# Ledger of designs, part 22: VH-VL binders against c1abc3

Target 1, 185 residues: c1abc3
Amino acid sequence: MAAGVQGESVARNYAEALLVLARKADDAEGWGALLRQVADAINNDVNLSRFLESPRIAAEQKSVVLSKALGDKVPHLFLRFLQQLVKNRRQMLIPAIATEYETLRDAASGIVHARVTVARETGDEEAKMIAERLSKATGKTVVPHFAVDPSILGGVVVRVGDTVMDGSLRRKLGMLRRRMGGTRA
Below, E stands for the ipSAE of ESMFold2; O stands for the ipSAE of OpenDDE; V2 stands for 0.75 times the mean of E and O plus 0.25 times the DockQ between their complexes.

## First folded at step 6 (VH-VL; framework fv_recibokibart)

Design k4s (at its last look DockQ between E and O 0.70; V2 from the best seeds 0.00; counts 0 for: pae E 4.3 > 2)
Fold by OpenDDE, look of step 6:
Structure k4s (fold): chain C 185 residues (1-185), chain A 122 residues (1-122), chain B 108 residues (1-108)
Amino acid sequence: as target 1 above (185 residues)
Amino acid sequence: QVQLVQSGAEVKKPGASVKVSCKASGYTFTDYSMHWAKQAPGQGLEWIGEIDPSGGSTNYNQKFQGRVTMTRDTSISTAYMELSRLRSDDTAVYYCARDYDSSSGEGYFDYWGQGTLVTVSS
Amino acid sequence: QIVLTQSPGTLSLSPGERATLSCRASQSVSSSYLHWYQQKPGQAPRLWIYDASSRATGIPDRFSGSGSGTDFTLTISRLEPEDFATYYCQQSGRSPLTFGQGTKLEIK
């Protein structure tokens, strides 16, 4: 867990650095999308992942491959950023960096991501309603990410960062039971 | 005072290689990327490529890809640009130039070498 | 690659006149990544304007840079004899880095 926290901190630092560059380019959204694409490629392409992760391949070689592959397809300083990660042997943090970048970028724009747990799959209209309610409640634009957990029985459980709002039927019933039975379950 | 001093003029035959040096002084050599540019006689400037502060990463213009190699010797604060398989159209003045940004590089060049004339002739 | 087209190719003016040099990019370039250099015959280029509008150290205030997107301009409010040179714009937004073909400012 400590290693994870440290990794997250490192990833955040890189994300901050990249966001500064992206803002200078006046394209924070575009750079984020590119970073996400690279992250997805790493996560989904086993050969790419192995290539980047391999200690047998020199950082310089990896850097050259990146240059050839991305070259004129990405902003110049974006390429440099990736090469810097490779040089520092932190290329495998790219997915984490992508996530942190998005978080930072969105935060700056008043966008917050929420994990929303529901008892059953939600339709598009219901999802939209939930997003709107959360946005209204927080004063920010909330992007909900839905997960289904039937054990909550109903209602919603919302997580934003470290804050959890449990509006589940499970919780309500539990409270009722405790009030009626006098016993803490 | 920041200075970039390049090696002297070179005369080469077609097919040969040339290695131009750029000795830096007046700043921390390992903090800045080094770029190289080409200027043919009476023509404009063309970007050849760059090498990062540590020398671990390079980015080349595709036009020169496969023929250019950039390196650094930090012990003597010197950058090198080698161009191989020379041809007549490689005749030009070659410049080294420091990238302004000490961290990521801004992509503009605040200091330039004096230039090195490379002549390729039969 | 991003092509930078400068105009005019040659600009003939007299000392005291106003000079306007244009640099057009084939695609949008952030102002932070558009720069200008001055070059005199037999000399290396010298950084003149960076980030589209910031004067390099030692550059007189008669020089100004402006522009955004695809259109950038270098202006000399009142030409001095020492200003006659070739000016290049350069972008660092996308690889490969590229220069304009230059505008030669010559004395009329």
Scores: ipSAE 0.405, ipTM 0.759, lowest interface PAE 1.3, mean pLDDT 91
Fold by ESMFold2, look of step 6:
Structure k4s (fold): chain C 185 residues (1-185), chain A 122 residues (1-122), chain B 108 residues (1-108)
Amino acid sequence: as target 1 above (185 residues)
Amino acid sequence: QVQLVQSGAEVKKPGASVKVSCKASGYTFTDYSMHWAKQAPGQGLEWIGEIDPSGGSTNYNQKFQGRVTMTRDTSISTAYMELSRLRSDDTAVYYCARDYDSSSGEGYFDYWGQGTLVTVSS
Amino acid sequence: QIVLTQSPGTLSLSPGERATLSCRASQSVSSSYLHWYQQKPGQAPRLWIYDASSRATGIPDRFSGSGSGTDFTLTISRLEPEDFATYYCQQSGRSPLTFGQGTKLEIK
């Protein structure tokens, strides 16, 4: 099946499982921070990425290295979760799993993410005002993600939801549109 | 019907190694982590480590790292713990114990082996 | 590592009395990761309470567990002769997994 969509579904399933464990530990925020740290290490350290990806290194050896490096520094079930990913050959999905975990955690706290497309770059104060207006309109806490598209004539294009979608949204997909009166964002 | 049956008592000299077996029955061996614990005479329990039988991954208590090796043979549903460079304070009963939940690895033990006494004496 | 300290070390009571066994953790442990075992001489430990307050299969109602954070308690509302044993608490929140040193509940 196609990359991206299937990868997001698999990553979300793992993120949901981890969130259940983290809630059981009463520390969903802390486990999220740990997961993001591991994801960032994979993205920023080419030697670590190559080690984890290498098919010539046995999953058992990768698991031993994780246990030695993290065993007394992270929750026991967090380590087991990483070792399970290695066993299932899903450890390279950790960055995607971290993103899905953050989305699920935010959704449970009444936080939603919005893509906000504007014609020109938005200053910090204007961005804050747009987030406040979107939050009032939706009844949720909105975290905006701004993109600049000079080809739109003015106003804003807003997409609000708890799923990650790739590509342009204007003509192909159903979405919630909002235009902020008199505000450039 | 879940049973964990351990190998018999052993007497070893200092510096030797011992390998204790734990044969599982009454459940799907590869679905549950197997743990090992030490109980010195008249004392409490100390966790040694664990093995996931399906992939062979292990986690060891730092105090035993370098001296303990946990393995399994899935064809006969048997877990093993080998402890090397034995010393007199390794004299203890060693237990295998099954982790409760196959899907999450909860770390509490619903079934225990009968224990294996290992005596280290000169 | 998380140190579990049980108190008292020995508790001498008569059948019919109420027993309260304490387990204190050196750092906070989720209730979902605090468990209790009973052990009699010459036997393996037996799971008694899991997730701080849930009784294992076949454990009588007179046993109850409670607590959160660093302080956990096993209570036996009305001691029976078969309840005299050593009880251990155990945590699974952090590796290494650790046990308390035990409370020996003995007949007076």
Scores: ipSAE 0.311, ipTM 0.717, lowest interface PAE 4.3, mean pLDDT 84
ESMFold2 (binder alone), look of step 6: mean pLDDT 93; pTM 0.954

Design m1 (at its last look DockQ between E and O 0.66; V2 from the best seeds 0.79)
Fold by ESMFold2, look of step 6:
Structure m1 (fold): chain C 185 residues (1-185), chain A 122 residues (1-122), chain B 108 residues (1-108)
Amino acid sequence: as target 1 above (185 residues)
Amino acid sequence: QVQLVQSGAEVKKPGASVKVSCKASGYTFTDYWMHWAKQAPGQGLEWIGEIDPSGGSTNYNQKFQGRVTMTRDTSISTAYMELSRLRSDDTAVYYCARDYDFWSGEPYFDYWGQGTLVTVSS
Amino acid sequence: QIVLTQSPGTLSLSPGERATLSCRASQSVSSSYLHWYQQKPGQAPRLWIYDASSRATGIPDRFSGSGSGTDFTLTISRLEPEDFATYYCQQYGRSPLTFGQGTKLEIK
């Protein structure tokens, strides 16, 4: 569901708190996957979404349902975290919290996301080569997200991150574009 | 200064219910979850469940689900554990214990009540 | 359910000796969720070691905890008369929360 600017700030605060708990558990990746699964369930199960959103159902009743459904299937503190969200009436932010958690986790692990726009669909080997070159250029692990736009000239346009790249990164990306742009394709 | 004082010993017949109380003092009662544990004579500890005193949320060990009810009265800073349909193997000392701050990621039971002996005999 | 198996069940030692108490988990437990409690007869348990290796307030430095994954140890470097008690390990990682069956440390 759509959250305003305040909702995104609140979601980030909860994501930061969850990441602390997950690191103490030595499982930041696993807790992120669990959070994404809960978020997807909320988005895809109308009955669950209606139940969690309903103002006619007491928070403690929602908490009991979560306990019965998840209690022995998730880390205990992960369940407690979800129950705290319900108590604070923030459970509908779970999809936004999952997104913020993933961003925070990836930033801490030296992972950046790149939007890679290509003129034609790329094969698996070309996609791997682009990811390897971007990782070299950025000094970080790059997760590429490919989009096709036949209107671009020269075959490849790369956008990296949310403006966190430095001047040397921009220069290295420019060199990468030149090398790929020089390929007749 | 933190203190958890439990109700006195109980003798019950099979099939009855018992309600054990745990009165907290020396801290803000609603800021910490409360746990309950069972220790049969000469045996180890078994977790029964927990309650959030501020909202009333509970998590139970499934072994006890359907027979245990945890409640609280925030006006007198008291937690309760009720166990129904008692049987002889419910004879045990029952403890309440305070949960340390789980946001730290290192939760543990930092303060315990003195225990309440419940004896179930025909 | 995570089963915690403590060994030995009973450990008979004299004051001044070194004691080593073992706790083995049936599956991996984060050290942040592995705790030790001391209990004397007729008394409630007391927190002794938390997050596998941190001493609770007022616990003497002759007590040390260590371990990770599935194997955890409580060590007492030189036993004092007040150290003879039962020690329980406890995991907080998965519901139900579980305790080991205890190691009774007795004088003899």
Scores: ipSAE 0.787, ipTM 0.909, lowest interface PAE 0.8, mean pLDDT 85
Fold by OpenDDE, look of step 6:
Structure m1 (fold): chain C 185 residues (1-185), chain A 122 residues (1-122), chain B 108 residues (1-108)
Amino acid sequence: as target 1 above (185 residues)
Amino acid sequence: QVQLVQSGAEVKKPGASVKVSCKASGYTFTDYWMHWAKQAPGQGLEWIGEIDPSGGSTNYNQKFQGRVTMTRDTSISTAYMELSRLRSDDTAVYYCARDYDFWSGEPYFDYWGQGTLVTVSS
Amino acid sequence: QIVLTQSPGTLSLSPGERATLSCRASQSVSSSYLHWYQQKPGQAPRLWIYDASSRATGIPDRFSGSGSGTDFTLTISRLEPEDFATYYCQQYGRSPLTFGQGTKLEIK
């Protein structure tokens, strides 16, 4: 579930908070991985998702289940963090929090996440090539996240944060059309 | 000044229950987690569990799981620990302790109650 | 669970001497999640060192904490009469939270 703008802001705040705890633990990567696992479980386990989404189930009960399920398998403050989300009825933001956490963590390490839109599915080699080109262009390690949109006709559209680089054929054709249409006036 | 004042000594029989209180003052009660610890006579400290600021979440040491219940009454800034099915080895001083700051990643017990002696004897 | 083993169990020293207390963890613990408490007979524990090396408020500078990973140390450079007590290390990294068994520092 794509968190709205407000949800994204909230998710980022929680991610920042968690990253503080994780860094204190000297294990930002491990905590991120755990968070991703929880996020994936929520996204892939219908029963878990329903359980966590159910307003009929008290937060306290959800908290108890988390405690029993995770217990000593995760860092103590990680568990507490999840319980706080449940308490605040923010448990369904966990996937968004996981994404934001990764973004924040990686940013500190010089890693940048980019949304890459392509017209067709990319193979592994093409994906690697795109990642390398983007990394070279930015001077950072770029982790591409691919989305397929045939409407761009070809090329790539890259989004890094608030910056969009549109190298699509759609854009190029649009520019040509405008140049040609301007001659008709 | 932060203070944690616990209830008085208790004498119980095996199988009974005991409920120890911890009244907090000098700070915002609902902002801090509360912990409980056990210290048997002449022994070290053992963590029993914790309760979140609102009382909605608890985490217990498995050793006490099923016998311990932690609660809070925010209206009077008081935390409670109830231990049921008491046995002789439950004889100990029980302490409440405030957790300093969860969100800042400074998790330590900065203030302690004076302790409550619970004696379990037949 | 993480087991914290303190050594020695009892340390007998005289005022003016240096005291070194060890706390060993069964697995790695972040320095930020390792703390020390002092307890005198008939009293509640008191926070003494937090984050492995930070002195709590009011703690004299003769006390110092150090260590990382699995090995942590509390050092008293010059013992004062009021320093004779039991010291406990504590980890806050994994559930359940655990304490060491304590080191009793007694007057020789």
Scores: ipSAE 0.870, ipTM 0.964, lowest interface PAE 0.5, mean pLDDT 93
ESMFold2 (binder alone), look of step 6: mean pLDDT 92; pTM 0.940

Design m2 (at its last look DockQ between E and O 0.58; V2 from the best seeds 0.71)
Fold by OpenDDE, look of step 6:
Structure m2 (fold): chain C 185 residues (1-185), chain A 121 residues (1-121), chain B 108 residues (1-108)
Amino acid sequence: as target 1 above (185 residues)
Amino acid sequence: QVQLVQSGAEVKKPGASVKVSCKASGYTFTDYWMHWAKQAPGQGLEWIGEIDPSGGSTNYNQKFQGRVTMTRDTSISTAYMELSRLRSDDTAVYYCARDDFWSGEGYFDYWGQGTLVTVSS
Amino acid sequence: QIVLTQSPGTLSLSPGERATLSCRASQSVSSSYLHWYQQKPGQAPRLWIYDASSRATGIPDRFSGSGSGTDFTLTISRLEPEDFATYYCQQYGRSPLTFGQGTKLEIK
């Protein structure tokens, strides 16, 4: 589920709040994992998603289900956090919150997530090489997330936050074309 | 000054219900979770459950599940705990206690004075 | 549920002595989720130590809390007459919230 810009901002705020709690509990990683699990459940379980999205079901009922389902399986305040989302009708932002949480958590640990677009599927060795190069270039530990786009023809396009590094063959060819056209004028 | 003032002592028959009130003052009632605890005579403390600031969410100890209902009346800053199908082992002092979730705190910083509930045939 | 076991059940000491109260958890509890309460007969419990080692408002510095993981301790360096009471530890980590059975500190 993709949240709009406003939704992303809201999700980030909740993620920040949760991270504060998780850090107090000295288990930011564990709480993040739990949140991811909940997010995945929402994304992959149609019945759960429908249940949580249904305006016909009272928030209180949803809260009870969460309590019964999670109970003592999660930290108490984690459960409360989810219940507050339900109360505020923000439960469908949980996947977005999970993503933001991971981003925030990892940033604090010097880990950066990068979207890496490649022209073809990459092997494990190539993926590792890309990760290492990006880490070296940024001075941080980079976790690449690969997407395949044959239209780039070759090379890689890397997005880290709002920064895009286009090392694609498409770009290079485009530059050559412009250079050749410039000599014609 | 934060105060939690509970209703007076109750004497009930087995099978009856009791509803204990906890009136809050000296703070924003709708900003804090409220907990309830049980203390049998000469015994320790037992957590019954909690209710969120708006009253929309509750979490109960499974031991009391199905017999306890927690509610809030925000208009008069009062929390309620109702215990049904009373039995002799429900004889105890019941406490309400404030909890600050939003500040990241997870402890009971203020307590009511307690309400004695006696269940006897 | 997380079971908190306090020891000893009763501790008999005289004013001026050092008191050490133990609270052991059946599983690991974050220090941020371990709290202590004092209760005197006929009174409600009162928050005493929070986050394992932080004194609540108005609590004398002769009281200290320590510990991590599964083992927590409340220490009174020099007992005063008003310190004789029952002390409960509490965990806030997982549902249901639970208390220890208490340690009664009584005058010898």
Scores: ipSAE 0.851, ipTM 0.953, lowest interface PAE 0.5, mean pLDDT 92
Fold by ESMFold2, look of step 6:
Structure m2 (fold): chain C 185 residues (1-185), chain A 121 residues (1-121), chain B 108 residues (1-108)
Amino acid sequence: as target 1 above (185 residues)
Amino acid sequence: QVQLVQSGAEVKKPGASVKVSCKASGYTFTDYWMHWAKQAPGQGLEWIGEIDPSGGSTNYNQKFQGRVTMTRDTSISTAYMELSRLRSDDTAVYYCARDDFWSGEGYFDYWGQGTLVTVSS
Amino acid sequence: QIVLTQSPGTLSLSPGERATLSCRASQSVSSSYLHWYQQKPGQAPRLWIYDASSRATGIPDRFSGSGSGTDFTLTISRLEPEDFATYYCQQYGRSPLTFGQGTKLEIK
């Protein structure tokens, strides 16, 4: 399962289309979760993967199986989207489409991921404070991913997208460093 | 001008089958899903199912699963709905209706005139 | 299956009056998938309101739709003689697609 430049473009186009439909349903998160579940099933169930890949099975037969298995369990247009992929022989792109959908959804919602390296384990309250301050500093909703590295000798190393460390971000986070070292009266 | 013209009324005995046609004109037949709905006399509307004319994909209301078959002939822009093992409560007007696949809204913007199917002993 | 329950079943009013037709869903339906149709005797249904609140082409301003979640309404601010018909709501969010049982709006 390898995506090339053309494969990424095709997968992105389908992901964009699905996101439009999901937004009409007021459920971009739920449709993304459904798509990921289908993608995971394809990746983890060899019988399903062989069935969907087989050129000996007509697209109509694959479509009937999808309708029977998912018909009343998923949104109607989600099912039709999967049936459209089968018709176009793109159903094996579903894992790539899921990844593109998640990227598009995150970008539209203003979500950005940060790698946060700390010298000591971060408790739940400190983690929330770091996420809140990073979000304020970046103007985005920051999802932090914490790692512990005692060799940084205290302090916090933050990497947001292309920015690893800069003076303005370090200044904005200076208060967090003091809070992680103690409490305030 | 979009038009959906259905076949004429039919009278059938219990246990028989009926096949209703819906001929489309004024648009690209394969670009829109076709739906079928039932309206028993004096009653409301009940969705039977849908077909994608371009690939033949179908989705049926489970209530009709096993008794309904939807097909199409793209060379004459015609959709078909066949209902088998007819019984008296299948007496109804049957409608075809188009939805706009490209819009994704799922409303039925054009309807056929209806086909009365009467099932009597 | 999402059951759409319309009330009242029959509404008897005179021209000039305000009509309010209710459609309640058994579970939440996106407004983008809730539609209304008008049907007169001997005719096929006609699309009237789509996306809960958008008027189909040529539908007069006296018709308005509203609602979200499980509760939707069709309002006719001032009834005209041509408005007396049966109105159906329809949901497209979940298979099977379903219609309400209809509200017959008749002349008192």
Scores: ipSAE 0.657, ipTM 0.855, lowest interface PAE 1.5, mean pLDDT 85
ESMFold2 (binder alone), look of step 6: mean pLDDT 93; pTM 0.954

Design m3 (at its last look DockQ between E and O 0.59; V2 from the best seeds 0.73)
Fold by ESMFold2, look of step 6:
Structure m3 (fold): chain C 185 residues (1-185), chain A 122 residues (1-122), chain B 108 residues (1-108)
Amino acid sequence: as target 1 above (185 residues)
Amino acid sequence: QVQLVQSGAEVKKPGASVKVSCKASGYTFTDYWMHWAKQAPGQGLEWIGEIDPSGGTTNYNQKFQGRVTMTRDTSISTAYMELSRLRSDDTAVYYCARDYDFWSGEGYFDYWGQGTLVTVSS
Amino acid sequence: QIVLTQSPGTLSLSPGERATLSCRASQSVSSSYLHWYQQKPGQAPRLWIYDASSRATGIPDRFSGSGSGTDFTLTISRLEPEDFATYYCQQYGRSPLTFGQGTKLEIK
């Protein structure tokens, strides 16, 4: 896995914090757009990415560059948020933070992203049907992201936010085994 | 409990520099950003800039960029503001102020130093 | 730069009267980033109202703040002798951070 689960959890925590700040500014959409612009700059400019990642450049110097580049272009607390990421050496997570922010913002707007794991590849028509059924079941507009995992022996595993729906027979068997095993962990 | 104690009044000639100190007590110095503001005689308040005491990061009002330097010494919980190439309109009281917890989205100055009068004359 | 214009510049009233102090921003400011400070002669400013309407610790409930967008108000329902001072609004939304020029509330 390129990003890893721990990196996703850290990025989500920062996204939640930024959304609090953005809501106090009455501009959750605008702060999201700003964050996406920064994330895209990092992803599309190898020299910028290398500068931000380099351990040879002090965090203070990276923060000064951000201040000079963005200070009069962004809200004050947005700049401070980026500078805090640099201080904590998390600035390379900005693209992941932007993605998590967009997910959290869309969830509040009745739009949710779902990770949909299927046993075999779905066609476009079936994908639309799954999205429609998930939207009906959740009462929200669902944007699905499909992955294929043959080991689930058929069926569908869906994660919408923190909720996991698991139609996999393998998971059901695993869950029953844990209960009967009586583990304390 | 929280206290910000600034250095004493200064009299300077035009072209000189001044360095004002602000000693913090009653809280963890590195947990809060420190701001500096100017108040000319009979006038209102003007923001000069801010410093993160833990890392030394500064953000300055463009009006003061190039003449102001903010530093700190974490071993004695003290912030500093240096203003160079002084001129008569720099005569003012200079305040340090603590920035309250920005993670709550509450960017305000909850404690202030007593102020330092800097007089530029000759 | 966001300019905060306070009015009136000086407000002369007697104890017991109601005071209304205005702060107008040159562009929209979130109420969460609009604050008020009180300053008496020879003293440092003191945080008075934060987030447009929340009283700082120890501030009596005769003080109330309100407003949104570009128009904000500090109201004192019944003036006490200790309330006569200069009041500044401040915005924290955009760099540079700015203060209004102040309203001096003086005894008539």
Scores: ipSAE 0.667, ipTM 0.850, lowest interface PAE 1.2, mean pLDDT 85
Fold by OpenDDE, look of step 6:
Structure m3 (fold): chain C 185 residues (1-185), chain A 122 residues (1-122), chain B 108 residues (1-108)
Amino acid sequence: as target 1 above (185 residues)
Amino acid sequence: QVQLVQSGAEVKKPGASVKVSCKASGYTFTDYWMHWAKQAPGQGLEWIGEIDPSGGTTNYNQKFQGRVTMTRDTSISTAYMELSRLRSDDTAVYYCARDYDFWSGEGYFDYWGQGTLVTVSS
Amino acid sequence: QIVLTQSPGTLSLSPGERATLSCRASQSVSSSYLHWYQQKPGQAPRLWIYDASSRATGIPDRFSGSGSGTDFTLTISRLEPEDFATYYCQQYGRSPLTFGQGTKLEIK
C-alpha cells in the first residue's frame, strides 16, 4: 500500500532518525538490511501483517512479541526503534521507512535510486545497460527500479526524485501527432 | 540537578515480592528511558531491564523474565521495579539508572540512584 | 549475550603509577556502545567514560579510554588516591545489556 503523502513524510522522518542511530553504531548498511528484512516480512507474511495491523492487540503486546522475536538478534536500539513505531501505531509504515532509509543512506554515498518504467519486462543485460547509462548521464551510481507499463509502447520513463525524463515512444508519437494536427488548423 | 532517589532497604521472605521505587527530579521524567540493575554482595552489575518514558514498553533480561515488572508513575516522576517469587540469590542492591537520549544514538547510564538493598532471608 | 571480560580482576598499584584496565568483548561492539563506570564501596556506580573514549563530565584528563572491536582499555596515567575503586565496562549494543565483572583497583 503506497503510503499517502503524509505517510511518506512521516516515513522519511523515521528513516532519518534511524539513520542517525545507525551511523552512531557505524553500521548504516547493516541496520538498513535489518529494516528491509522486517519490511519484507511484513509484506510477505500475512499472519505477521495481520498481527501488526490488528487494533485489538495492544501496542504493549506487540512490543513484547518484537522483543521475543528479535531479542539479541538485532541491535538493542534497533529493537527500541521498532517498538517506538509500534507505540506510535506506525508499524505499518516500516516498509515505507525502509525505502526512505535506503534512499537517504545511498544518497549520502552518491547512490541515486531511479524508477524506470519500461514497456516490457527487461532482461538482466538490458537492466544493467540502463543502469549504466543512467549512471553515466547523472555522474552518480544509479540503482534502477523497474516497472512495466505497456502503455508507453516503448522506450523508457525515468523518475529520479521529482525529475521525470520521458523517453517513451508514446511521448514521441504524441508530439508527432500534435505537429501534424497543428498543420491542419 | 538530576537526582534519582530510591526507596529504603527491604527485608523479605523467600517467595515474597518486593517493589522498589525510584523518584526522579531535575529533568523531564517522561523524556528518558529508565534502567534497573542488580548487584549482589561483592559481585558485579547485572542489567535487569528497561522501561520507556511512557511506561508502555519494557524490555527485560531473560534471566528475570516472568518475575520482574517495571512500571512508571509519571504524575510523581517515579519508576518502579517489582520482583516476585524472591529467592536468596535475589539478595542484592538494586539500582535505577537513567538512560541517555535514545534518539541521539547513544546509550549509557548517566545518572544512578543510590541503590536499594533487598535482603531475602528465611 | 555479549560477555565482557575485564582484566585483571584486581590491580594493586601505588599513587603516581600508571594503570591499564582491559575489557574484552565476546563479540564486536561499536565504540559508541562501550562505556566505563567507576564504583566506590558503598556507592552507586558513576559514569566515567562513554563511547569508549569520551570522558564524562567532571572526569579528570588523567583518565582515557581507547579501543575498538572486541578490545577496549581504560588508562589512568597517574593514579591519585581517589582513583582507587572498581571499574566496570558495559556494552549497549545488544540485548541483554551487559557489564564486565569489574576490575578492582586497590592501593598496594
Scores: ipSAE 0.881, ipTM 0.966, lowest interface PAE 0.5, mean pLDDT 93
ESMFold2 (binder alone), look of step 6: mean pLDDT 93; pTM 0.950

